Miniprotein binders against q53ft3. Designs and how they scored, part 74

Target 1, 195 residues: q53ft3
Amino acid sequence: MFGCLVAGRLVQTAAQQVAEDKFVFDLPDYESINHVVVFMLGTIPFPEGMGGSVYFSYPDSNGMPVWQLLGFVTNGKPSAIFKISGLKSGEGSQHPFGAMNIVRTPSVAQIGISVELLDSMAQQTPVGNAAVSSVDSFTQFTQKMLDNFYNFASSFAVSQAQMTPSPSEMFIPANVVLKWYENFQRRLAQNPLFW
Short names: E, the ipSAE of ESMFold2; O, the ipSAE of OpenDDE; V2, 0.75 times the mean of E and O plus 0.25 times the DockQ between their complexes.

## First folded at step 8 (miniprotein)

Design pB18 (at its last look DockQ between E and O 0.02; V2 from the best seeds 0.00; counts 0 for: pae E 7.8 > 1.5, pTM E .720 < .8, placed apart)
Fold by ESMFold2, look of step 10:
Formats: structure tokens, C-alpha cells, sequence
Structure pB18 (fold): chain B 195 residues (1-195), chain A 86 residues (1-86)
């Protein structure tokens, strides 16, 4: 259901399922890790009304886990990049991994994903701006591609007085392209995944 | 430099999103070897973009730019294979 990518390491796609609604990835030598990408594999979506709360855990001086909420992954925002370099000595947060938190080997941290109701997730506060990018970055990229296309196509616009007869070619009035572009932008702002 | 970091992060995210799209299209494509290779290349490009972002943060601009170029080449080859899967 989930994947985890760390720079300099092989992508992990086989999370350990530690409960019906809880998944973990082990991160050996976590002190060398600065960013983690957590993403949906695309094979199994969250059930309607649900999403994933993403946690980072590292062992304290006694080998006991300290869990911190990084942020969220949902069907509408299926990937996120989290910065964890500043979190390896921070305060723990409330978390749902209680009895599943066992003493662990030093130098091994975990990414935990808890499948929860979206309403419950809305009441949670991630630690210190851990999230770096989200679906908004994808929307911005998509918007820039649309702008680029429109500007390129518009650079070839001619008035009817400027046209050379080409009976085998088809033409479209420029205002039709503009109306489509405006409508597409409106729909993209309402739902970045509407396409 | 902050702009370079943001660009690298954005490209890492988009390379990973292409990998997600391929994973969701299932195995009904006509060229299974191209499918697996395209998926591998998108994921590797995402990794290299993320490494470049980290190098930009550390001030290793020359090495970061080298990784950005390598990631771009992998991303473009992955796109070429992905277009053939359509």
C-alpha cells in the first residue's frame, strides 16, 4: 500500500504491517538521513473518508522509541517529502503506536503510517514544519505546464487578414482556446486531480 | 541556492508521481520489460533529485548540479519509455 524513499538507499515498498491499520518501515543508520519520501504505491487506495498519519520514530538513549507526527498522506495528496534532519532529539508527540513500540536497536529509526479517519487527522498537529512538499507542488507544476502550452500556442496566433490560404488545414478561433484554458484553470484550482 | 533547492525538491516529487502513475496502470501494457524499466528510471531520478536538494542545502553546488543533470537524463529516458507504453 505504501512506499518509502531515502536518498542514497533502495526504495522500500514492503512495509511491515504491525496492525490492521498500521504500517512501518525500518530506517537503519537514521542519523545520516535528512529527507524521507512517503507515498502511496497506487495499488490500494485508502477507504473513503480515511487517510494516513505519518510518524517518525527514533530510539532515545535507553533504546525507547520517540515518535513524532510528520504529516499526512491521502488519496488526494498521495506523496509527501518530509525533512527529518532536525527531529532526531526532539520531543515525542501523541501517537497511536502504543503497544507496538518495542525497545529497538540503536541507530534504527522507523517511519510509521496509521490509517485513520480524515476527521481525526484534522485534529492532529505535525511537528515543526517537517513537511517540505505536497500535492500543491504537483498542482503548481501542472499549472506551469498549462501556462507554457498556452503561451506557446498563442505565439502562433494570426488574424484572419494575416492568414495564407491552406484549404487542407483546420483552424480554431483563438477565443475558444482561451475559454478552454480559463475553464481548465478553474477546475484545476477546485480539484488538482480532476483530469 | 534556495531556488535551486526548491527546484530539486519539486522535480523529486514529480518524478515519484510518474512512478505512482505507472504503478497504478497495472500490467495490462504490451511491453512488460519497458514498464519495469520506466518505473525503475523514474524512481532513480527521484532519488537523485532528492540527493541534489540535500547537496544544495550543504552548499555543494557543483556536485548538486551534476546530480541534477544525471537525474534529468534518467527522467527523460523514463518519459520516452513511458510514452511507448501508451
Amino acid sequence: as target 1 above (195 residues)
Amino acid sequence: SPESYKRAIRYALFAQKYAELIAREAKELGDPEAYEEALRLFRKAAELYLKAAELYEKGDKEEAEKLMEEARELFLEALRLYEKLK
Scores: ipSAE 0.016, ipTM 0.558, lowest interface PAE 7.8, mean pLDDT 74
Fold by ESMFold2-Fast, scan of step 9:
Structure pB18 (fold): chain B 195 residues (1-195), chain A 86 residues (1-86)
Amino acid sequence: as target 1 above (195 residues)
Amino acid sequence: SPESYKRAIRYALFAQKYAELIAREAKELGDPEAYEEALRLFRKAAELYLKAAELYEKGDKEEAEKLMEEARELFLEALRLYEKLK
């Protein structure tokens, strides 16, 4: 139903459904994450009068999850960008010798999506510094499509350069572009926001 | 509990709204047969959630929990089938 995107990481399109109305994505190494994009895949819309509340969770000093409301996604606004760097547990004050006991705080955070009635969502206030902007799914899709193509093409060009004794130019054979296009088209037909 | 009752009513509403969405899409696309099983499962889930809510209200917690579990399995299967149709 939903996708989760972090710059420099593989897009997640398979949320763990933990209840009829709740979906979660794991964010390992969350300390390195500044922004998260949450979006609807466009395959299953919300039923009329419903939307999704987007939450961020990180482990507190006791290792227990702390959930914060970031914002919302709806059929009318199916994508949202959130800045989470300011919401993480602050940098602890480190003493010269460090912690004597093993720190059991995991480095994995979560994005949670709760499917709610729009009237219920209207009564909730997100944390004030989380929402960066609201963008449509088409903008996110287009940007992701271009990134996917460029990364694929660049990866092939690097491989070719490594094989050539004196590489001085980047080139991509037509058959490689065609293979990428065919695979992209096939996956797009199965799920329009598959990546 | 009041919270268990509310949860059952909420999940019944979810299942009913998905059933309404599917019924509308099936009619608009002119292919009701393709959606028949998913629609049936959402409708059955809604029915079971409503029965569970009534049992919670009567204080029959154990039977209500059993129906909630059965309804959940139907709801999740219906959602999975609906996703495959897209």
Scores: ipSAE 0.566, ipTM 0.843, lowest interface PAE 1.6, mean pLDDT 73
Fold by OpenDDE base, look of step 10:
Structure pB18 (fold): chain B 195 residues (1-195), chain A 86 residues (1-86)
Amino acid sequence: as target 1 above (195 residues)
Amino acid sequence: SPESYKRAIRYALFAQKYAELIAREAKELGDPEAYEEALRLFRKAAELYLKAAELYEKGDKEEAEKLMEEARELFLEALRLYEKLK
């Protein structure tokens, strides 16, 4: 039903179902993780009026699990990106996983998904800064990425007069990069999730 | 316990919501037979969870827990069956 993705790691599609309404992913070496993506696999939707509350659990200084609400996934929003790097310290909030004594190694965190009524979810407050980017933040990130690429590519631009014959090298006209950039910007403006 | 009661009720609701979901899907796809067993199991699970809740309220924890376990097995099987239909 759920998947979990960490950059540079294999996608996890086999959540441990710890209860009828609760799913858990283990995140080894969680201290190296900045962001996690939680998504629905598309095989089983949430029932009508239900969604998933996504929690992050890490061991505190005493080795006790601290659970924090990251955000939500729903049929209408089947994926979400969460920043967890800044959440590795602090006090836990009330969480639905409290009764679960999951033996954890100090280096392993968990992502928990609790299937709940949407109305109940609306009353919950995620921890601050956990939810990465609204459409706006994604757009900003994409824009920064585009700018970075454009700047990088442009830094190699030479005039034809400055070109040294190198038969082994392929050259791309700078105007092609510019056109790509402009087209990408246009598409991004139309739909930030066009890709 | 009040918490056990609440859990049982929550699970009953969850099972019922799945039953409603797949009943609708079965109707929309015009294949009620494919979903019949999963639907039956979700409904049965819901019934058992509700019975468990009643038992928890009465203080019959042991019997309630047995029903919870039985309901869980049915619920999970229903989910597996439903997943295979996708």
Scores: ipSAE 0.489, ipTM 0.821, lowest interface PAE 0.9, mean pLDDT 84
ESMFold2 (binder alone), alone request of step 8: mean pLDDT 83; pTM 0.822
ESMFold2 (binder alone), look of step 10: mean pLDDT 84; pTM 0.820

Design pB19
Fold by ESMFold2-Fast, scan of step 9:
Structure pB19 (fold): chain B 195 residues (1-195), chain A 86 residues (1-86)
Amino acid sequence: as target 1 above (195 residues)
Amino acid sequence: SPESYKRAIRYALFAQKYAELIQRELEKAGDPELYEEALRLFRKAAELYLKAAELYEKGDKEEALKLMEEARELFLEALRLYEKLK
């Protein structure tokens, strides 16, 4: 259902399902982590009226988890970036994971996702305003616009044999449009805000 | 508890909405047998969660808890099958 990404590490796409509505990712060596990205894989959307509350947990001195609410992911905002570097010393928040016996090694933190009603999520306040941005909807919109433009422009392509001399008209080779499209896609994938 | 009742309703809704999604994908399915099995299990889980909620309201809490556990096993199996459809 979900993926978890930390800069410089392998992406995790296999969350441990600990209940019908609860999913966990382990984050080893969490003290070196500044940001985490939580996202939906795009194959399984949330049921209508539901979304995911995203929690961060680190072990206390006794190895017991301390849970904090980071923010939310929904079908309308299927990815979110969270800054966790300032939260590791914070107090725990109210959370649905309190009854779960999830004990980990002292150096391993967790990201928890609880599938909840949107109305319930609206009543919760994330700790420390950890949510930095949601990039996916903007990236998806931009990609669709790019595809639409390329397809539209390409629909007017003609071979040189079908061209008539017309000095008042300018033509751009289709290959130049394709190269621009490929370059823009690559750059967008690397940094959605490059432009 | 009232919270257990609300949780059963929430899980029923979850299972029903996934069943609706799988139903839509059947026309495009590369493996219809796995889709059909996942759909069947989600629908059965939803049915049992709803029956558990009804039993809880009638005061038959022991039978309600039994049905919720049966529904849970079916729901988790449906999710495992759905993951294989990747």
Scores: ipSAE 0.000, ipTM 0.236, lowest interface PAE 15.3, mean pLDDT 70
ESMFold2 (binder alone), alone request of step 8: mean pLDDT 85; pTM 0.828

Design pB2
Fold by ESMFold2-Fast, scan of step 9:
Structure pB2 (fold): chain B 195 residues (1-195), chain A 86 residues (1-86)
Amino acid sequence: as target 1 above (195 residues)
Amino acid sequence: SPESYKRAIRYALFAQKYAELIQREAEKLGDPEAYEEALRLFRKAAELYLKAAELYEKGDKEEAEKLMEEARELFLEALRLYEKLK
């Protein structure tokens, strides 16, 4: 249903469905991530009157997830770019060890998508200014995202042809990914604000 | 639980809305058999969610939770199958 992309990383197209209305993508090494893109694959649209609320979570000091609402995706706006760098930073307080070069272990954050009625989504307020509002910034990032996604899809198609089908994995026809790439690029060229 | 009842009604509504989406898509293709199994599973899930809601109202929580689990499995399989077979 959904895809999640970080610049310089392989695109994720297989969300873990944790409830009827809830989907999750894992983001390893999230402290190196500035922006994340969430988008609909175009295979399944939302039913009429429905959309998705996009959340970000990171583990607190006790390992418990802290969820923050980033924004929304809908049939009318099937992709969104979110800035998460400010959300994953620790306390803004200065620390004596701030000047030390400390090596950190990988940490995992999550993107969550909650399927909602559009009326319910209208009552929700995203945290801060997480959504990317600059058209030029969005267009440049989206072009890089589309290039990365297409290259990944081509690689995935070769790998899929060589793999025994796994019941724990979903496979999407490469042709669907190509159609999405071409359609999204065409829509972006016609109206950069459709996102 | 009022919250459990509301969740059952919400999921019944969602299953019904996905079934409506599939039905409209099959009509556009002129193929009534398109996505038939996914449609059947969403409809069955909706029935079980509604029955679970009735059981929550009656205070039969354990039986309601069993139906919610059965409905969830059908819902998730329906969505997976619909995405794969499209």
Scores: ipSAE 0.559, ipTM 0.845, lowest interface PAE 1.6, mean pLDDT 75
ESMFold2 (binder alone), alone request of step 8: mean pLDDT 83; pTM 0.835

Design pB20
Fold by ESMFold2-Fast, scan of step 9:
Formats: C-alpha cells, structure tokens, sequence
Structure pB20 (fold): chain B 195 residues (1-195), chain A 86 residues (1-86)
C-alpha cells in the first residue's frame, strides 16, 4: 500500500503489516538518516473518510520504542517529506502501536503508518515541524532525492529493442525522465521555492 | 474485555469501509470477479468482527478470539486480492 524513501538508499515498497490497520517500515542505521519520504503506491486508495497517520520510532536507552507522530498521508495528499534528524531525542507522542511494535533492535528505527478515520486524525498534533521547513535543508534534500530517483529509474531503463510487449504496464522513455530531471534542476536553481 | 471489544468494532468498521470502496469501483473493474471476491471477503470479515465483539461483551472470550482470527484471515486475503486488482 505504501512506500518509504530515505535519501541515499533504495526505496522500500513492502511494508510489514502488523495489524489490519498498521504497517511498518524498518530503518536500519537510523542515526545517519535526516529525511524520510512516505507515500502511497496508488494501488489501494484509502476508503472515504480514512487516511494514514505517519509515525517515527527509535529505541530508547532500554530498547523500547519511542513513537512520535510526524504527520499524515491521505488520498488528497498521498506523499509527505519529513525531517527526522531533530526528533531522535524527543519525548513520545500519543500513538496506537503499543505492544504491536515488532522491532526492538537498538540500531533500527521504524516508520509506522496507522490507518485512521480523518476525524480522529484531525484531533492529533504532529511533533513540532517534522515537515521540511528550511529552504537550504529542503534544497539539499531535494537534490539528493532527485539524484536517487533518477538513478533508481535509470536502473530499470531498457532500450526499445529489449522491451517486451506488456499491456498491463506503462513504460516511460529514459529520455523523458532525464528531461524532467534537468528541467526540475534548472527551475530549482533559478528559484528554490518554485514548487 | 473492553479493549478487545473496541478493537473488534474498529476492525469491523474498516472492513465495511473497504467493502464500500470496492463496491464503488466494481463497474469500472477490468476483472469484476476478483473485485466481487474481495468485496465478499471484506463483508464476511466485518460480520465476523461484529460477532466477536458481541461475544466479548457476553464474556465468551475463547469463542470471540477464534472469530477474530477467522476475520483477520479473511481481511488480509481481501487486501491481497485488492492489491492485485491494480
């Protein structure tokens, strides 16, 4: 249902489903992670009136997870970028994961997604400014994300001669991806806030 | 237990919500048989979660737990089928 992207790492698209309404991604070597992108794959939309609350957890000194609410993903806003580097020493927020947390390894953090009613989500407050707010930080993250995306997409590139007909799959020419990347880079350089 | 009762009700609601979503997409489906099967499974899961909630209220925790597990298997299978429909 969901994907998780860390700058400089391969995208994860296979969340562990730990309950009917709860999904988890493991983040090994989390102390080196500054930003995380959480997004919907587009395969299953949320039912009407539902969305996903996005949580981050790290192990405390006793190895117990400390959960913090980062924000939300919905059908109307199916992706979110979070800065987690400032959150690794904070206090936990209200969370629905409790004993369902499946990972307690000291060097492994988790992204948790809880499928919730929109009314319930509206009553919750994310930890302070987990969403990217600094222009310089955002520009650096965007550059790394663009590099990662381009490299990832290019790893799937095949020549026209190598393509097999598949009516159930859409193919995008590598040149189109390159043109998008170059255009985005140029626009970002001219005005970092053009997005 | 009040907490297990609330969990059963929550999962019943979610199964019903996914069933409503699938029903809306059914006419636009490229494979209506798989949509119909996923719909049937979510609806059956909802029914079993509601029955489990009723048993938790009556104190029949052992029978309720069995229905919760049956409902869970149906819910997860319905989600797997729904993933394949895109």
Amino acid sequence: as target 1 above (195 residues)
Amino acid sequence: SPELYKRAIRYALFAQKYAELIQRELEKAGDPELYEEALRLFRKAAELYLKAAELYEKGDKEEAAKLMEEARELFLEALRLYEKLK
Scores: ipSAE 0.293, ipTM 0.756, lowest interface PAE 3.8, mean pLDDT 77
ESMFold2 (binder alone), alone request of step 8: mean pLDDT 85; pTM 0.821

Design pB21
Fold by ESMFold2-Fast, scan of step 9:
Structure pB21 (fold): chain B 195 residues (1-195), chain A 86 residues (1-86)
Amino acid sequence: as target 1 above (195 residues)
Amino acid sequence: SPEAYKRAIRYALFAQKYAELIAREAKELGDPEAYEEALRLFRKAAELYLKAAELYEKGDKEEALKLMEEARELFLEALRLYEKLK
């Protein structure tokens, strides 16, 4: 139902379902992440009156998860960009291997999505300044997202075309991907929010 | 393989994006009947890829593979039509 994207990394579209209404994505090496995009795949909408609350968690000094509400995705706003670089405790100088904590779980953060009633979501307060509000920032991040997607798709198509194809594989011509990318870029330049 | 499931979702996304792109241009472009056919094929491919992903997840891998191959044929035909129009 959901996708998660970090600029410069492969997009994730297979969330782990941990409850009937809860989904998670793993974010390895989270210390190097500044922004995360969460989006709906667009084929299956939320039921009427429902949406998704987006949470971020990282391991604290004792390896325990610390959950923070970043914001929301809904049928009317199916994608959101979040800045997480300011949310990590002790970010100024502390890596997971600090002076006193030798034994620690891997440096893996998580994005959590909880399907909730819109009325309940309206009463919740996200962590301040997590959602990106600047049009410039949104456009710049979206450009990096598209570049990552295009590079992945092109590389995948070329490498598989050079190998004996699997019956379950699909090859996409690089020129078609390029035409899609150029057309999408043109529309994005006209209205960054058309996405 | 879990990879087959991930690929089905990825290609469903591609097909859906092409369908959206064509639908937005349909009224502005020549040969609306050809555009409508390409749009129909991309939408059908997306549906079949998603159905294949569901079947794979439920353990019906043989049926999932058949649907992925059917979706592949529709997707390629839609691309050929789309390329001729652009």
Scores: ipSAE 0.000, ipTM 0.101, lowest interface PAE 17.2, mean pLDDT 65
ESMFold2 (binder alone), alone request of step 8: mean pLDDT 82; pTM 0.800

Design pB22
Fold by ESMFold2-Fast, scan of step 9:
Structure pB22 (fold): chain B 195 residues (1-195), chain A 86 residues (1-86)
Amino acid sequence: as target 1 above (195 residues)
Amino acid sequence: SPELYKRAIRYALFAQKYAELIAREAKELGDPEAYEEALRLFRKAAELYLKAAELYEKGDKPEAEKLMEEARELFYEALRLYEKLK
C-alpha cells in the first residue's frame, strides 16, 4: 500500500503489516536520517472517508520506543515529506501502537502508518515542525534525491588506470549508475499519476 | 473491554469501506464478476468483526478472539485478490 524513501537508500515498498489498519517500515542507522518521505503506491487507495496517520518511533536510552505523530497521507495528498532530525530527543506523543508487540533493535527506528477515519485524524495534533508542505511535490523531491545520489556515486568513479587489486571490494561501473538514473527519471515522468 | 469492542468495530468499518470501494469500482468498469470474490470476502470479514464486537461486549473474549482471527484471514485474502485486480 505504502512506500518509504530516505535519501541515499533503497526505496522500501513492502511495509510489515502488524494489524488490519497498521503498517511499519524499519529505518536502520536512523541517526543519519534528516528527512523521510511516506507515499502511497497507488495500487490500493484508501476507502472514502479514510486516510493514514504517520508516526515515527526510535528507541530511547532504556530501549523503550518513543512514538511521535508526524502528519498524514490521504488519497488527495498521497505523499508527504517529514523532517525527523529534531525529533530524536525523547519526547513522545499520543499513538495507537503502544499496545502492539513490535520486534525492534536499539539501532533501528520505525515509521508507522495507522489507517483512520478522516474525522478522527482532524482531531489529532502532529509534533511541531515535522511536516514539510512547501516542498511536498514527490516528483520534485525524488528528482533532487536522484541527482544527489548520482552525484555522490559518481564521485567514487575511477578509471581503469587508477584501479588497484582489492579482492574484498565490489565495483559497479559508473555507466550502470547513469543508466539506472536515466531509466528511473523516465519512468517517473511517465507514471507520476500513481503517486 | 471497551477498547477491544471499539477495535472490532473499527476493523468492521474498514472492511465495509473497502467493500463499498470495490462495488463502486466494479460498476464503473462494467466487470462485476472480476471483483465478486474480493467483495464477498470483505463483506464476510466485516460480519465476523461485528460478531466479535458483540462477543467482546458480552464478555466472551476467547470466542471473540477466534472470530477476530478468522476475520483477519479473510480480510488479508480479500486485499491480496483486490491488489491482483489492479
Scores: ipSAE 0.175, ipTM 0.635, lowest interface PAE 4.7, mean pLDDT 74
ESMFold2 (binder alone), alone request of step 8: mean pLDDT 85; pTM 0.841

Design pB23
Fold by ESMFold2-Fast, scan of step 9:
Order: C-alpha cells, then sequence, then structure tokens
Structure pB23 (fold): chain B 195 residues (1-195), chain A 86 residues (1-86)
C-alpha cells in the first residue's frame, strides 16, 4: 500500500501493519536522514472519504516514541516529501553525559501512517517545517531517486565482489551505473518503446 | 539470481520516479484523466517489479518472470500516456 524512500537507501515497500489502520516503516540511523518521501504504491486506493496522516517518531530519553505529524497523503495527492532533519528534540534531549561511551547508541526512528477520515485530518496541524512545496518536493524527490539508485548500485557492486565472487560477474564501477541510469531515463523519455 | 533481483529493483525505482513526475504534473494542470491513469499504471508496475524481486530471492523464477512481463506491459502503457502528455 505504501512506500518510503530515503536518499542513499533501499526503498521500503513493506510497511509493518501494527493495527487495522496503522502502518510503520523503521528508519535506522535516523540522525543521518534529512528527507523522507512517503507515497502510495497506487495498487490499493484509500476508501472514499479517507486518507493517510504521516507521522515521524523518534525515541525520547526514556526510550518512548515521540510522534510528530508531518503531513498527509491522499488519493488526490498520493506522495509527499518531508524534511525531518529539524524535527528531533533540541540539544537538551541529547545529554552529553549520556554519550560518554565511545560507541554511539544506534537510533531508530519510525514513519507512521494512520488511515483517517479526511475530515479528521483537516483538523490537524502538521509541524511547521516538515512539508516541502510541490516544486521543491519534485526537485528533491528526483535528486533522491537518482542518489538512491546510484548508492544502491554502488553498494551492490562492492558487496557482491566481497561476498560472492563469481566468474560470470564483473566489477561495475559506480560511474558506469550512473551513466547507464541517466542514459536509460533519457532514452525512455525520447522513445518509450526502446524498453 | 542476484542480478535478476537487482534488475527488478532498478525497474521499480524507474517506475516510481516516473510516477512522481506524473504526480507533480497533475498538481500543475493538463488532462487529469491521462495523468491519473499514467500515475496509476507506473505505481502498479513498480509494485509488480518489487514483488518480482521478492520472488527471485525466494527462487520462484517462473512466477517472478510472469510478474516482470506484467510490470513491463504496464510500464510501457504508462510511458505511452506520459509521452502523450508532452
Amino acid sequence: as target 1 above (195 residues)
Amino acid sequence: SPESYKRAIRYALFALKYAELIAREAEKEGDPELLEEALRLFRKAAALYEKAAELYEKGDKEEAEKLMEEARELFLEALRLYEKLK
């Protein structure tokens, strides 16, 4: 039903259903994340009069989730990009003495999607710095898709060479993958039937 | 195979990118029927490519290839509609 994309990471399309109307994506190492794209896969629409409220959650000092409303996705607006880099707690939540260990504690955040009545969604106010304008959202999503593919392909080439070397497999330089991706997109735009 | 899995993921990402392009065009203006249909088809293709990748990982090559073919047909139809929007 839903997808979640972070630049430089594999797209997630398998949300964990935690209730009839609630879905969650885990975001490990969330401190490195600036933007998150949430979208509907387009195969199953929301029921009439319903949409999805998109939340961001991080653990507080007690390990309890702190949920913040980022925005919405609906059948009419099935994708959105959100800036989360400014939404974690202020410096007070990152106590210096709590970080005395040499190895930093891993942080896992979550994106939550709550299926709600459109009328109820209209009564809610997203955090002021989360939603990005449609023009900015498009530009950022395009860049993040390109970065995500490039990083995925580069990571795969390295991991494949290290883990399962094979006579039939060749080393694929990152630049070659990026060039192929760009050429493929250009060819698709010019001639869809080249596929 | 790992290569088949990676190919399916790549095509899913391409379909998702085109879906986002269409979604943004729909916010501007144009033929809403064509925009909505193109968007729906790209997203459906993306989901099928993702499912094919899962099946390749599980070793169900026959079902994976069937989904790849279904996704390809949807992708091409979506591209046809997208080109008509230009």
Scores: ipSAE 0.000, ipTM 0.111, lowest interface PAE 16.7, mean pLDDT 64
ESMFold2 (binder alone), alone request of step 8: mean pLDDT 81; pTM 0.771

Design pB24
Fold by ESMFold2-Fast, scan of step 9:
Structure pB24 (fold): chain B 195 residues (1-195), chain A 86 residues (1-86)
Amino acid sequence: as target 1 above (195 residues)
Amino acid sequence: SPEAYKRAIRYALFAQKYAELIAREAKELGNPEAFEEALRLFRKAAELYLKARELYEKGDKEEAIKLMEEARELFLEALRLYEKLK
């Protein structure tokens, strides 16, 4: 139902369902991550009056998760980008995922999505300025995509002359970029102020 | 690999189109003169990407990479300018 993208990594579309209304994505090597994109796949909408609250969790020094509310996704706003680079030392220990027995690894952070009533979501306050607008979201996404492309192309040219090219793990599948582009264009055509 | 290079070119062009759409819509909603400069830089970057692809296909790979580097710098400059204007 959901996708999760980190610039320079392959998109994740298979969230682990840990409860009827809760989904989790693992983020290995989280210290290298500045932004995370969460989006709906478009195949299954939320039920009427429902949306998704997006949380970020990292392991503290004792290996315990520290959950923070980043923002929301809804049928009307099915994608969002969140800046997480400033949140790794935050506070707040009681969130919807706090009581869950989620498998933890010391080097892995998580994105959690909790399906909730829109009225309930309106009563919650996301941390600081973690959420960025859709415009900011696309700007950051395209900037990181371009960096990934440039580094790969440069590496390929150099390696082809002197050494065997080193494989890059910073690939974003073309279908993900194309799907996002098509969704963005459709949104702009229907409502120029959607962003 | 040649396939990986082609993929990278497509990604760069898609990223450029995203940025151009953002700049165009912001221009229509806000300050058209200010956003016109960002849009101009986006167009210049796209032109250089297309030229780089042409050179790569003709076997001038070193010049192609150099033009892609120039296109990347222009694209990033356009994004920075756009961020200040939105």
Scores: ipSAE 0.000, ipTM 0.134, lowest interface PAE 18.2, mean pLDDT 61
ESMFold2 (binder alone), alone request of step 8: mean pLDDT 76; pTM 0.699

Design pB25
Fold by ESMFold2-Fast, scan of step 9:
Structure pB25 (fold): chain B 195 residues (1-195), chain A 87 residues (1-87)
Amino acid sequence: as target 1 above (195 residues)
Amino acid sequence: DPEEAFKRAIRYALFAQKYAELIAREAKELGDEEAYEEALRLFRKAAELYLKAAELYEKGDYEEAEKLMEEARELFLEALRLYEKLK
């Protein structure tokens, strides 16, 4: 029911279910990751009164996972952006993944989602500044996303120009993408809070 | 809240664009671009509508913006459904 997105990587939509209420995504080479997006696919909503607590785990010096609560996703807020850079030295949070505390491969982190009652989630404290609610963190994320989109559009246009495009394909004109990027950059520079 | 609505439209547009980017790359690598055409079309159209909705929120045309947000949401969800079936 969940997806996990890291800029520059293939989107993951097939979480490993490790318990009836617990799902995990693997994040290899996590030291190169600044932001992670967790979102609901929209195929199945949470039952009434329930939501998902989002955790991040990384291996400590002994290969033991350290779990930190990042935040939450709910039917009313089905996506969340988290900054994980700088969390590697943080203290572990209270977590429901006790049975999963086993030695792991270095450089592979995990995103864990625990389906919980909304009342229970309200009593928990996420690690400081993990949720992207700061202007700086969100600006970094959107810049990376926009750069990736622009690079994609440019390379796609070149490839497409060298081939006969399918009549059924919908294309966004390169000029429109460039103008959108420029306008967004201009707006962002004038007021980083505009989005 | 118009500010929150604007942010949501931008966020969903970025997600739709990123999905299209990643799926197009996957389709090219697999040599099966035809199979992914409809999902890509819907993601790209959803992105366009989310961006237009953001523009309308900024201009204060909330009624039209909300209509485009709902249309874009339906396209985005259908694109996800089609993509999931391709895996």
Scores: ipSAE 0.000, ipTM 0.119, lowest interface PAE 15.6, mean pLDDT 67
ESMFold2 (binder alone), alone request of step 8: mean pLDDT 82; pTM 0.799

Design pB26
Fold by ESMFold2-Fast, scan of step 9:
Structure pB26 (fold): chain B 195 residues (1-195), chain A 88 residues (1-88)
Amino acid sequence: as target 1 above (195 residues)
Amino acid sequence: SPESYKRAIRYALFAQKYAELIAREAKELGDPEAYEEALRLFRKAAELYLKAAELYEKGDKEEAEKLMEEARELFLEALRAYEKGDKS
């Protein structure tokens, strides 16, 4: 369902499922990490009314995990960038990972994703350093751009209902993707900021 | 600079979003091997864009710009690999 991306490392697309609604990525050598991108692979959407709360965990001085809420991903906002380099040590937020508070190897952090009701997510406050960095305006822009790109691509999708009996399925003809590709390449070569 | 950092992060997200769409198309076609190379290249481009962002934040502008160009070349190679994988 999910991917996790850290600069200079292999992208992870196989989260460990630790419960029916909980997924974890391991981040070794976390002291070298400034940013983490969490995203949905786009193949399996959240059930209606649900989204994912994204948590970051690091070992405190006693080797116990300290979980902090970074933010959220949803069907409408399927990716998010988090800055973790400024997060405090020795403080945790309320978190749904209970028994996951097992002593970990030093220098190994985790990203946790908990599938929760959107109403429950609205009552939670992400840590300030992750959500309110100097990149806040850019985060809003990036979400808008990602939504715009996804919506643009989806506007050319052909419903399976036109071809087969599964109307909830959609696909994009390869020709539409190639047309977008050629246009984007030309525009990007002239002005990388056009999009 | 903050603007260069923001651009690198934006490009990383874009590369990953493109990979998501192509992975979905491969699943629809029932042929994951058709786009395996394109997916690998898009994900590698995203990695390099993020590394460039880290270098911009550290003030290593020259190395960051070198990685931005390398990432861009990988991005374009990924698009080309996608086109070849969609042969007919």
Scores: ipSAE 0.000, ipTM 0.113, lowest interface PAE 17.4, mean pLDDT 66
ESMFold2 (binder alone), alone request of step 8: mean pLDDT 83; pTM 0.824

